# Designs tried in a protein design chat: VHH binders against q924l1r178to360. Part 4

Target 1, 183 residues: q924l1r178to360
Amino acid sequence: DFLDVYHGLRRRSHSEVITHLRRASTFVSHEKLRRQLTDLCTKVQSGTHPAAQDVLALRDCFSTYPLGFSQLQASQMRALSQAMLLTPYLPPPLLRQRLKSHTTVIHQLDRALAKLGIGQLTAQEVKSACYLRGLNSTHIADDRCRAWLGEWLHISCSLKEPELSLLLHNVVLLSTNYLETRR

## First folded at step 22 (VHH)

Design m5
Fold by ESMFold2, fold request of step 23:
Structure m5 (fold): chain B 183 residues (1-183), chain A 122 residues (1-122)
Amino acid sequence: as target 1 above (183 residues)
Amino acid sequence: QVQLQESGGGLVQAGGSLRLSCAASGFTFSDYLMAWYRQAPGKEREFVAMITSGGRTYYADSVKGRFTISRDNAKNTVYLQMNSLKPEDTAVYYCAKLWTYEGDRLEYFDVWGQGTQVTVSS
């Protein structure tokens, strides 16, 4: 029952992050990237699950102002922390450091998991890996969790260290519309 | 509460060996992947090795062939045998559990232990 409350909290944090991304899009000077970011935010807000290529097209946008790791605003970092189920109650420099450290650790683990192969993980390990990365995976079928993790690893392993702000935001972008409620 | 306690670090000459241990509690240890990370002064934590619940292992290129990860599910302990140590292996070593969804407990990734210092002298 507590998991349902946490799933609701995480969902609300997802909405906050998308709102911050849409606001940040007005500060993206490159016209094509601004349009692509706006279109992605609209797609996610309308209930569409984005393709990996839609996410990866934005990598340059997340390596510099205003969405590079060093440029994220405090409110955006708090929303991202909540989506990661990390406490948002720290001063902004500590939020930034913790988010960067956590994202770097996940990115390194992702490369290892991709090389090992998702097939080497039990269903419980797959659900835990999805949960760590932002998916409310408790009630999602194993085959669907494996498909999601595969999409995540494809995106993650395509990113370089300077682009990790996109991986952090992918916690929201890839998870928001990938839900299946039990009937 | 999830607890991870690393031990077995110390000062060793280049070419030497150390065996690290990580005692785990507060979760169903045998069900989950375990990993080792390390952090050298002034650097970010980096992946070292992992072992799945089924016993499959994977190593960072920098340690492959020299380090061996293993687990003892009866003792809730993961090990890292480090052979042919180099000065570049000097770091604080941390064990890590991937998050579990077991039960209704909220888990935070930032509950890492204090780690165990490994210093390799040239």
Scores: ipSAE 0.383, ipTM 0.749, lowest interface PAE 3.6, mean pLDDT 85
Fold by ESMFold2, look of step 22:
Structure m5 (fold): chain B 183 residues (1-183), chain A 122 residues (1-122)
Amino acid sequence: as target 1 above (183 residues)
Amino acid sequence: QVQLQESGGGLVQAGGSLRLSCAASGFTFSDYLMAWYRQAPGKEREFVAMITSGGRTYYADSVKGRFTISRDNAKNTVYLQMNSLKPEDTAVYYCAKLWTYEGDRLEYFDVWGQGTQVTVSS
């Protein structure tokens, strides 16, 4: 019952984050990059799993304007907080700082996990790591969770600190099974 | 309710040793990876070490060879043995539960203790 409530909250947050990304694309002045972002949003909204390189191609949009941490609006930060299972009920400056801190902690953990090797984790640890990062990992086989986590770690370890807003948004971009999951 | 309590910090001379402890409650401790982070004034929290439920460890480069993380699942406690301490190790040290799922309930990632201050004098 609690899982049903949290699944519903995360699904709504997923939709809201994608809507914000689509709106932000209109402020991307570089035409190729704008089309790549818009195409990715459409792909994710249709339930198609994006390739890691399609996500990484967008890093510049998330380093500064319009989707860098300093540029995110309060409604965007509330939706991202909900997607990460963090309280959205903070004043906007505190939301921003908590999202930055949380993403930095995950990024550091991701680098450590990549070095340790996913094989050193139990199935429970892998499932939990996937769920934290946005995958609806309930009822997904262990080998699929490990493959997904590997893709997440590849993206995460490819990003530099100024680009971490993209890692935060990856909670939605890589985790497409909330919108198109059949009962 | 998940709770983490760090202890064992203090003032120590460079080259000295300290042993930090983190008592955990409110979750199935033996099922989860545990980690230590630290935060010096004016800096962001920095990963120090982690230990998996199966006892495998990983360390930040800055502490490798000097620090040892361990766990005692019977006591629900994770430890950080810190040897050959340097002034650069001065920080508040935090333990963390880094997982969100336990059985039929969701657990938030962001569970931290109050931290324990470690001060290393020249």
Scores: ipSAE 0.461, ipTM 0.784, lowest interface PAE 3.0, mean pLDDT 85
Fold by OpenDDE, fold request of step 23:
Structure m5 (fold): chain B 183 residues (1-183), chain A 122 residues (1-122)
Amino acid sequence: as target 1 above (183 residues)
Amino acid sequence: QVQLQESGGGLVQAGGSLRLSCAASGFTFSDYLMAWYRQAPGKEREFVAMITSGGRTYYADSVKGRFTISRDNAKNTVYLQMNSLKPEDTAVYYCAKLWTYEGDRLEYFDVWGQGTQVTVSS
């Protein structure tokens, strides 16, 4: 039950994170990327689980202003911190450092997990991995967890270092509307 | 409370060997994947190796064939045997675990210990 409580806490920030993304879209210079970002936000806000390809299509959008890691606004970083159950009560430079460090560690682990294969993990390890990455895996069947983790790893392993802001946001994008998580 | 304590670091000549240990407490050690990371001066922390609860291992390309990760569940300890050490292996080494839930406490993957310094001289 505590895991549900904690997930409830981080879910409180999901709408705010998406709202920030929608606002940020207005500053995206490339028309196609702006449209894609807006569409993704609309899908997530409408209760639709986004496709991995739609997320990955935005990799360039998250590598530069305004959504690059170094350009994230303090309010967005606080919301993202909350989404990851990290303290939001830090100065912006420290928030950025913590988020970047956390995301980088996960990204590196993702590459290792992808090479090892999800099939080599126990059900508990899979659930833990999913939870760490934003999914409330507590009440989700093992096969669904494995599928979700596979999707996450696919996205993660497709990203380069300058694009890690997308992975950070993916904690919200990939977990908000996934089946059996709407509580 | 989850605690990870690294030890075994030191100064060694190129081609030498070291064995690092990470003593874990505050969670069911045998149920979770463990990993080693390292951070060289002025560089970002990087993945070194991991071992699953079932004993499956994976290594970074830079250490594959030279390093061996293992675990002793009875001692709640994960090890990193480092052979054929190179100057570029110089770093502070950290152990880590996956997200855990024990009792009423959540513990993050990035709960780091103090680390242990490894220095390889040329």
Scores: ipSAE 0.867, ipTM 0.926, lowest interface PAE 0.5, mean pLDDT 91
Fold by ESMFold2, fold request of step 23:
Structure m5 (fold): chain B 183 residues (1-183), chain A 122 residues (1-122)
Amino acid sequence: as target 1 above (183 residues)
Amino acid sequence: QVQLQESGGGLVQAGGSLRLSCAASGFTFSDYLMAWYRQAPGKEREFVAMITSGGRTYYADSVKGRFTISRDNAKNTVYLQMNSLKPEDTAVYYCAKLWTYEGDRLEYFDVWGQGTQVTVSS
């Protein structure tokens, strides 16, 4: 039904985003950072759920060139929009503005949620929070959703505003394989 | 489909009070966390307060102790009581539904209201 359509849109976007990240790695001049980025892409494509530390190691690639918000290509922004369940059918400047605005709003809410504590949320609120952030959480047990949201909040609260392109990409990085690695 | 309509803004002197309302429709209001954000001219939207479906609240440091968020699920309305207002509180205030479930797109229609202007004079 309509839920299957949304899950399908999100899944198709995952491979497109990872493909873009792998292509962008050729523009990362620092050898160690380039290898870390390509290794993460390979890990995700191979079905492995990445550790938060592996994601955070890449923050410099996402602060400015090549993967900062102002550097993202139109096709990448369309795929990221689909992963966020936002319409990709806007002119590229509007896509960029909406992705940046949306990610900033989520980042601010994440800081508030981390201070409040995930335990203050109902199971439905936790599942909805996970779904908003890229996880197809409908059929995932509450304790697993809370663990995932905790990982997300750890990453989010470690990032500064210039690094938020990484938080946007985390929609894909943290979500793609979570269901396959735990049930 | 999802609609949020803010009201209750206006011009007040420093130290004054206002109560903002946000009428919500098109979703099961009682199931969702609701938040207020604000935006001053030329700046990004800034988190103000949130309230969970269970009634737990959290406030930005800049408003803690002065603002109170509340909700009335029978009226599908979230409120922001703003006391001891300062000129720094001058902004357009927005309520937000930031949660989706069952595959509803976050911004099928922008889930933000049109906002209500609050202006605090010294």
Scores: ipSAE 0.402, ipTM 0.751, lowest interface PAE 3.3, mean pLDDT 86
Fold by OpenDDE, fold request of step 23:
Structure m5 (fold): chain B 183 residues (1-183), chain A 122 residues (1-122)
Amino acid sequence: as target 1 above (183 residues)
Amino acid sequence: QVQLQESGGGLVQAGGSLRLSCAASGFTFSDYLMAWYRQAPGKEREFVAMITSGGRTYYADSVKGRFTISRDNAKNTVYLQMNSLKPEDTAVYYCAKLWTYEGDRLEYFDVWGQGTQVTVSS
């Protein structure tokens, strides 16, 4: 249906986002973080669903140059915008602002959802929440959606404001290889 | 088209009360979680409260015990009762919904109304 079509559109950018991350890794000064980022990219590119701990290990990497929110390249921001079904056709400062605002709003909602508990959401609300965060939840079983959302919330709620670039990228990292999204 | 229209804001003394309303249209209101956000001058937009389709609520720590979110599905309206208002509650208040699909339309969570101004004087 239409949601599948829209997901197809945003999924087109996933490879590009990962490619940008791999390129950016070469500019990461901290050796351990550089390696971890490279490894994460390799896992995702190989079709592996990354572990939450591997994503969170990169929180510092995404708080500073080159992957901090204020340091993201225009091309990466465009790709990420597409991944979230946001218009990529804005000047870089506006892209950055929109992405930051969008991510911040989601992050805050994530904190609320985590405290409330996913169990308090209907299946439709869960699917909507997952879809907003990058997963094509349209045809995924409720329990799998809830599990995925739980993982997302865990990551999101572990992040601080300066690290939100990671959450932004997580719409690709956590959704591209999720087993039931192989459509 | 999804529309959200906030109202009920105004000037109030510290300790006073206001009741905000958000009229929603363009989607099946009763099926989705609704939330209130606010944005103070020079600050980022912040979460205030949310209410699920099933009526479960959650509040930001800063407003717990003072604010109450509710909804009337028959009127497609979400409310925010604000009691014991403080100067730091001064902001433009916005209502929002989660990502939704209605018919052939995909709607983003970041669809906002014009907001309603709340000013609390000391």
Scores: ipSAE 0.868, ipTM 0.927, lowest interface PAE 0.5, mean pLDDT 91
Fold by OpenDDE, look of step 22:
Structure m5 (fold): chain B 183 residues (1-183), chain A 122 residues (1-122)
Amino acid sequence: as target 1 above (183 residues)
Amino acid sequence: QVQLQESGGGLVQAGGSLRLSCAASGFTFSDYLMAWYRQAPGKEREFVAMITSGGRTYYADSVKGRFTISRDNAKNTVYLQMNSLKPEDTAVYYCAKLWTYEGDRLEYFDVWGQGTQVTVSS
């Protein structure tokens, strides 16, 4: 299946993205946020699917240095681009612009989907929506896909525009350990 | 090759109407959710409306009650009927395919047409 091949490709970047997050945590000035970010990284690296509340608790961390959208390092943006199946071979300003645009579009769609209701989507639409957001939904049951999409939408719709770097990272955070997505 | 071509834009007075069209090709049109976005000068691109493969629609609050999104699968075309236009609706309007997988190809998500300019004068 081609979708599995492409997922394999973007999955190569997952560990790198988390490693960058862990490194970035050392530059977080707020002690509580630093600890929470480190704990989240540890959970994900240990194979645990993070709770939405734990992800959202870091919203402030992703709105300023070092993880705000405008402060992301080039290497992190390349890894995130790969995680989103976007070309990583662009100058940093262009990487940032594409990532921001892509994340913003998804965020706006998320609001629309949340208002529309996941129940109004076909199984194929749900799988597509999940895959676009980082989940290898190809072989996942519909009810599980809907549940995952619900979690994603909950997080996404809770975020403000300055916090969208978190949503960008969520393509890795929420997909790495969900069910059998590590295959 | 996935292609989207917008048309129907132009200059219109406040209170007027326009109907935008987006001709799609290079994919199974009927299987995909379609959306309209717009971008005003100096502003970020914003969501306007979407229509699912099953015909379900959703609108941004700013256009709800004034705009209508529809699709004709036989013509591979999505439409945006814009009524009661306001100067604030002035923007380049883009048609979007919100999933970019077809056959053995996976394209980038940001497949947009060239857009069509809509200008609403006071």
Scores: ipSAE 0.860, ipTM 0.925, lowest interface PAE 0.5, mean pLDDT 91

## First folded at step 23 (VHH)

Design n4
Fold by OpenDDE, fold request of step 26:
Structure n4 (fold): chain B 183 residues (1-183), chain A 122 residues (1-122)
Amino acid sequence: as target 1 above (183 residues)
Amino acid sequence: QVQLQESGGGLVQAGGSLRLSCAASGFTFSDYLMAWYRQAPGKEREFVAMITSGGRTYYADSVKGRFTISRDNAKNTVYLQMNSLKPEDTAVYYCAKLWVYEGDRLEYMDVWGQGTQVTVSS
């Protein structure tokens, strides 16, 4: 299954993405946020599926230095690009632009989907939506896909434009430990 | 390979109408949600409208009540009827397939057509 192969490719970058987040946490000036980010990374690395509230609690550190879109390091952007099955072999400015554009498009669609309601989507549409957002939904039951998409939409729709770096990272944060997606 | 080809754009006066078309190929059209986006010079691409495989629609607030998205699965075409056009609607309009899932194949969401230019004069 090619979709599984592709998922394998993007999964290769997940650990690197988390490692970058952990390193970035050391530059977070606010102690509480620093701890929250570190804890989130620890949870994900330990195999725990993060709660939406824990993800959203970090919105501020993803809006400015060090994890805002404009502040992301080239290596992190390359890893994130891979996580979204985008070529990482671009100059940093182009990587940033593409990631921002991609995330923005998804974010806008998320708002639309949230308003429309997931219940209005077919099982295939749900699987596609999940896959696009980082989940290997190919072999996941419909109800579980819908639940995951609901969590994603909740997070996404809670974010503002300056915070979209968090949504970008969420393709890893929300997909790494969901069900059997650890493989 | 996924292909999208937009058409129907042009120059129109404020208050006028245009109907855009997007011809799709390379995937099972009837199974996918389709969307329209637009991009004005120097601005980010913005969502305009979407239509599910089941025919459910949603519109951006800026175009609600003026634009209508529809699809013809027999023709593998999605349409955007634009009425009461405003200068602010001036942009390149893009049709989008935003799903990656296609059986055992990967279809990237970043596959855009060339777009069609819509210019609304005041």
Scores: ipSAE 0.867, ipTM 0.926, lowest interface PAE 0.5, mean pLDDT 92
Fold by ESMFold2, fold request of step 26:
Structure n4 (fold): chain B 183 residues (1-183), chain A 122 residues (1-122)
Amino acid sequence: as target 1 above (183 residues)
Amino acid sequence: QVQLQESGGGLVQAGGSLRLSCAASGFTFSDYLMAWYRQAPGKEREFVAMITSGGRTYYADSVKGRFTISRDNAKNTVYLQMNSLKPEDTAVYYCAKLWVYEGDRLEYMDVWGQGTQVTVSS
């Protein structure tokens, strides 16, 4: 029952994050990146699970204004915090620091996991890894969790430190529609 | 409820050794991957090593061959044996449970210990 409350809160935060991304797209000056971001938001809002290439195409968009880590607005950081099941009730500088620290920690662990291989993890470890990264994995079959984690690791290991705002948003982008599996 | 307590830090000469311990409670320790991170003054936390529930390990490039992570599931403890220490290893070392217990309990996503200071003098 407590899990149902958390899953509901996470789903609401997913929608809020996508809304913020769509609003932020109007401030992306590079026309091609703006269109790609808008298209991705439309895909996710329409129920489509994005391909890794769709997400990675946006890496430059998340390295600078308005979607780089240092440029994120307070309301967006609160929504992202809720999606990660972290308290949103902190002053904006602390929200930013915690989100950056948490994303950096996950990114480093992702490199280690990719080198180790997902096959070395138990089903419980895989499910927990997915949950940490934004997927409501409680009722998802093990093979589907492993496939999702593989997609996550592919994206994560392709990103450099200046691009980690995209990894943070991937908590929402890759998780929102996975149960529908529309690859 | 979930608690992590690091120990074993101290002042060591370059080339020396230390063994860190992390005692864990409040969760089923044997089911989860455990990790060590470290944080030098003015820097972000950085990954050091991890060990899976099955005992498989992975190390950051900066510590490979010098550090060994291990676990004792009967004692709910993870260890970090640090050999051939360098001044650049000076940091607060943290044990981490980065896996949320799924179930009927309310938990934070990540749990860190208090940290233990390691200082390597030249």
Scores: ipSAE 0.392, ipTM 0.742, lowest interface PAE 3.5, mean pLDDT 85
Fold by OpenDDE, fold request of step 26:
Structure n4 (fold): chain B 183 residues (1-183), chain A 122 residues (1-122)
Amino acid sequence: as target 1 above (183 residues)
Amino acid sequence: QVQLQESGGGLVQAGGSLRLSCAASGFTFSDYLMAWYRQAPGKEREFVAMITSGGRTYYADSVKGRFTISRDNAKNTVYLQMNSLKPEDTAVYYCAKLWVYEGDRLEYMDVWGQGTQVTVSS
């Protein structure tokens, strides 16, 4: 299945994305946020699917240095691009612009989907929505996809524009361990 | 190859109407949610409207009551009827879809057409 192949490709960057987050945590000035970020990274690296509340707790962390959109390091942006199956071979300003625009488009669509209701989507649309957002939904049952999408939408719709870097990272955070077995 | 071709834009006076079309090809159109976005000069691209494969619609608050999104699956076309146009509706309008897997191809929403220019004069 080509979708599995593509997912394999983007999953290769997941570890790198988390590693960058862990490194970035050392530059987070707020102690509580630093701990929360570190803990989240540990959970993800240990194979645990994070709770939405744990992700949302970091919204402020992703609004400013070092994890705000305008502050992301080139290497992190490249890894995130790969996680979204976007070309990483662009100058940093273009990477940033592309990631921001992509995330914004998804965010706006998320708000629409949330208002519309997931129940109004077909199984195929749900799978498509999940896959676009980082989940390998191809072989996941519809109810689990809908649940995941619900979690994603909850997180997404809770975020404001300055916090969208978190949504960008969420393509990794929310998808890495969902119904997956760590090897 | 997935293709989206927008048309129907133009210059119109405030209060006027336009109907945009987006011709889609290269994928099973009827299976996918479609959306319209727009981008005004100096602004970020913004969501305008969406329509599911089942015909369910949702609109941005700024266009509710004025715009209508529809689709003709037989023609692989999504439409945007724009009534009571305002100068702030001036933008390039883009048709979008969710990711599509057809055969050996994967496409994301970042695959945009050329867009169609809508200009509303005061």
Scores: ipSAE 0.868, ipTM 0.925, lowest interface PAE 0.5, mean pLDDT 92
Fold by ESMFold2, look of step 23:
Structure n4 (fold): chain B 183 residues (1-183), chain A 122 residues (1-122)
Amino acid sequence: as target 1 above (183 residues)
Amino acid sequence: QVQLQESGGGLVQAGGSLRLSCAASGFTFSDYLMAWYRQAPGKEREFVAMITSGGRTYYADSVKGRFTISRDNAKNTVYLQMNSLKPEDTAVYYCAKLWVYEGDRLEYMDVWGQGTQVTVSS
């Protein structure tokens, strides 16, 4: 009940982040990559859950211009902070530092979790891991949470440190439609 | 309120040992994975070790075989036994509850302790 209100606020920030991604696509010079980014945004906005390869195809956009950490606009960083349930009320340099630090810490834990194996986690641990990574997991069945976390770890463990802006955006990309995709 | 407090750091010669403790309160400690991270001056925090509620462990390559993480759920405490210490292990060590569940307080929180300094001299 109370957390359902927070889940609604998180979902609202998702829309803002996707809008920022679509606007950023106009600055992607390589036509195929621009189309892939635009197609992914359209897919998510229309209620479809993306495949891991759809997300990973975009890694170059997120390592430098236009969507690398150093390139993110203040409004993008505020929306991403809200999606992480972190205060957006900081000056942009501090927002950037916090987002990068949190994403780096999660990425390191992800590599450890992938090596350990999701099967070694209890249902409560899996649900909490999903929640930390952006999924409103409260009312999602354990087997679905484990599947989602597996998708997340696949993406996360495929990324190198310079590409972590994509992992940050994956908080939104992978979580926005997971409930709606199971129809 | 979630509280984590590290202790047991200090100055030690290379090859020596230290045992760190992290006392936890404000959540159901036995239900959650706990981790140690460290941060050297001028560097980002890095993962050291983790232990699940069920007792499974994983270690960073840089510490595997030298460090052992353990927990005592009756005392709400996680430990890091550090053996064969090297100068590159010099850092502030943090214990962490990096994952949240609906039963936790949902303030804008860093779920880290204050850290304990470990200094390894040659």
Scores: ipSAE 0.375, ipTM 0.744, lowest interface PAE 3.6, mean pLDDT 86
Fold by OpenDDE, look of step 23:
Structure n4 (fold): chain B 183 residues (1-183), chain A 122 residues (1-122)
Amino acid sequence: as target 1 above (183 residues)
Amino acid sequence: QVQLQESGGGLVQAGGSLRLSCAASGFTFSDYLMAWYRQAPGKEREFVAMITSGGRTYYADSVKGRFTISRDNAKNTVYLQMNSLKPEDTAVYYCAKLWVYEGDRLEYMDVWGQGTQVTVSS
């Protein structure tokens, strides 16, 4: 299955993305946020699926230096691009612009989907939506996909424009350890 | 190969109407959600409307009550009827297929057509 192959490709970047997050945590000035970010990274690296609340708790961390969109390092943007199946072979300004645009489009769509209701989507649409957002939904049961999408939408719809770097990272954070994807 | 071609844009006075069309090809059109986006000069692209494969619709608050999205699966076309147009509706309008995959094909949301210019004068 090509979708599995593609997911394999983007999964290669997951560890790198988390590693960058862990490194970035050392530059977070707020002690509580620094600790929370480190803990989240530890959870994800240990195979734990993070709770939405743990992700959202870091929203302020992703709005400014070092993890705000305008502050992301080139290496992190390349890794995130790979995680989204986008080419990483662009100059940093272009990577940044593309990632921001892509994330913004998804965020706006998320608001629409949340208002419309996931129940209005077909199983295929749900799988597609999940896959777009980083989940290998190909072999995941519909109800689990819907649940995952619900979590994603909850996080996404809670975020403001300056915090969208978190949503970008969420393609890794929310998909790395989802149990049904470990096949 | 996925292709999207927007049409129907033009110059219209405030309060006027336009109907945009987007012809789609390269995928099973009837199986997927379609959306319209727009981008004004110097602004970010923004969501306008969406229609699911089942015909369910959702609109941005800024266009709700004025715009209507519809689709003709037989023609692989999605439409945007725009009524009571305002100057702030001036933008390039884009049709979006969102994320589409069929077999070994992957198409991203950021694959857009050329768009169609809509200009609303005061």
Scores: ipSAE 0.844, ipTM 0.916, lowest interface PAE 0.5, mean pLDDT 91
Fold by ESMFold2, fold request of step 26:
Structure n4 (fold): chain B 183 residues (1-183), chain A 122 residues (1-122)
Amino acid sequence: as target 1 above (183 residues)
Amino acid sequence: QVQLQESGGGLVQAGGSLRLSCAASGFTFSDYLMAWYRQAPGKEREFVAMITSGGRTYYADSVKGRFTISRDNAKNTVYLQMNSLKPEDTAVYYCAKLWVYEGDRLEYMDVWGQGTQVTVSS
């Protein structure tokens, strides 16, 4: 019951984050990149789980303008905080600092986990790792959690420090439609 | 409630050694991966080392071969043995539990200790 409250808060934040991403696409002047961002937003809003290449193609949008950490709006940062289950009730500069710090910490841990190997983690450790990264893992089997974490680590380890706003948004992008039926 | 308390920091000459401790409470310590991070003045927090519940370790390249992470599950304590210390190791060192879930019990994200200062002089 208590977990249902947190899962509900997280789910509500997903649509707000995707809405901000779609609005940001209007500020992307490069035609191919604009189409890729718009297509990704449409896929996620329509219930499709994105491929890693769909996410990684967008790295330039998240390095500086329009979706780099310094460019994120207060409402976007509040929604992202809620998706991470972090308090959104801080002044915008503190929200930005906390989101950047948290994402950097996760990214560094991801590199370590990828080199260590997911097989060295217990089922409990894997479930916790998924939950930290945005997946509502309560109703997801261990083998599926390990597969999801593998997808996450592939994306995370492909990103450089200036691109980490994309990793932050991946909390929503990779989690929204995982294990949702498509029939 | 989850609590982490670091200790063992101090002033050490370059080439010296220091051992940090992190006492943990409020969760099932033996079930969790634990990590050390550090933060120098004006810099971002940096990963140092981690140890899984099963005892497997991983280290940042900057400390590999000089630092050793270990755990004592009977004492709910994580250690960081720091040898061959360099001035660039000067930082506040933090023990971290970055896990928000244990079974059906909720835990807050980004739980950190208060940190312990390590200062390495030339």
Scores: ipSAE 0.295, ipTM 0.685, lowest interface PAE 4.3, mean pLDDT 85

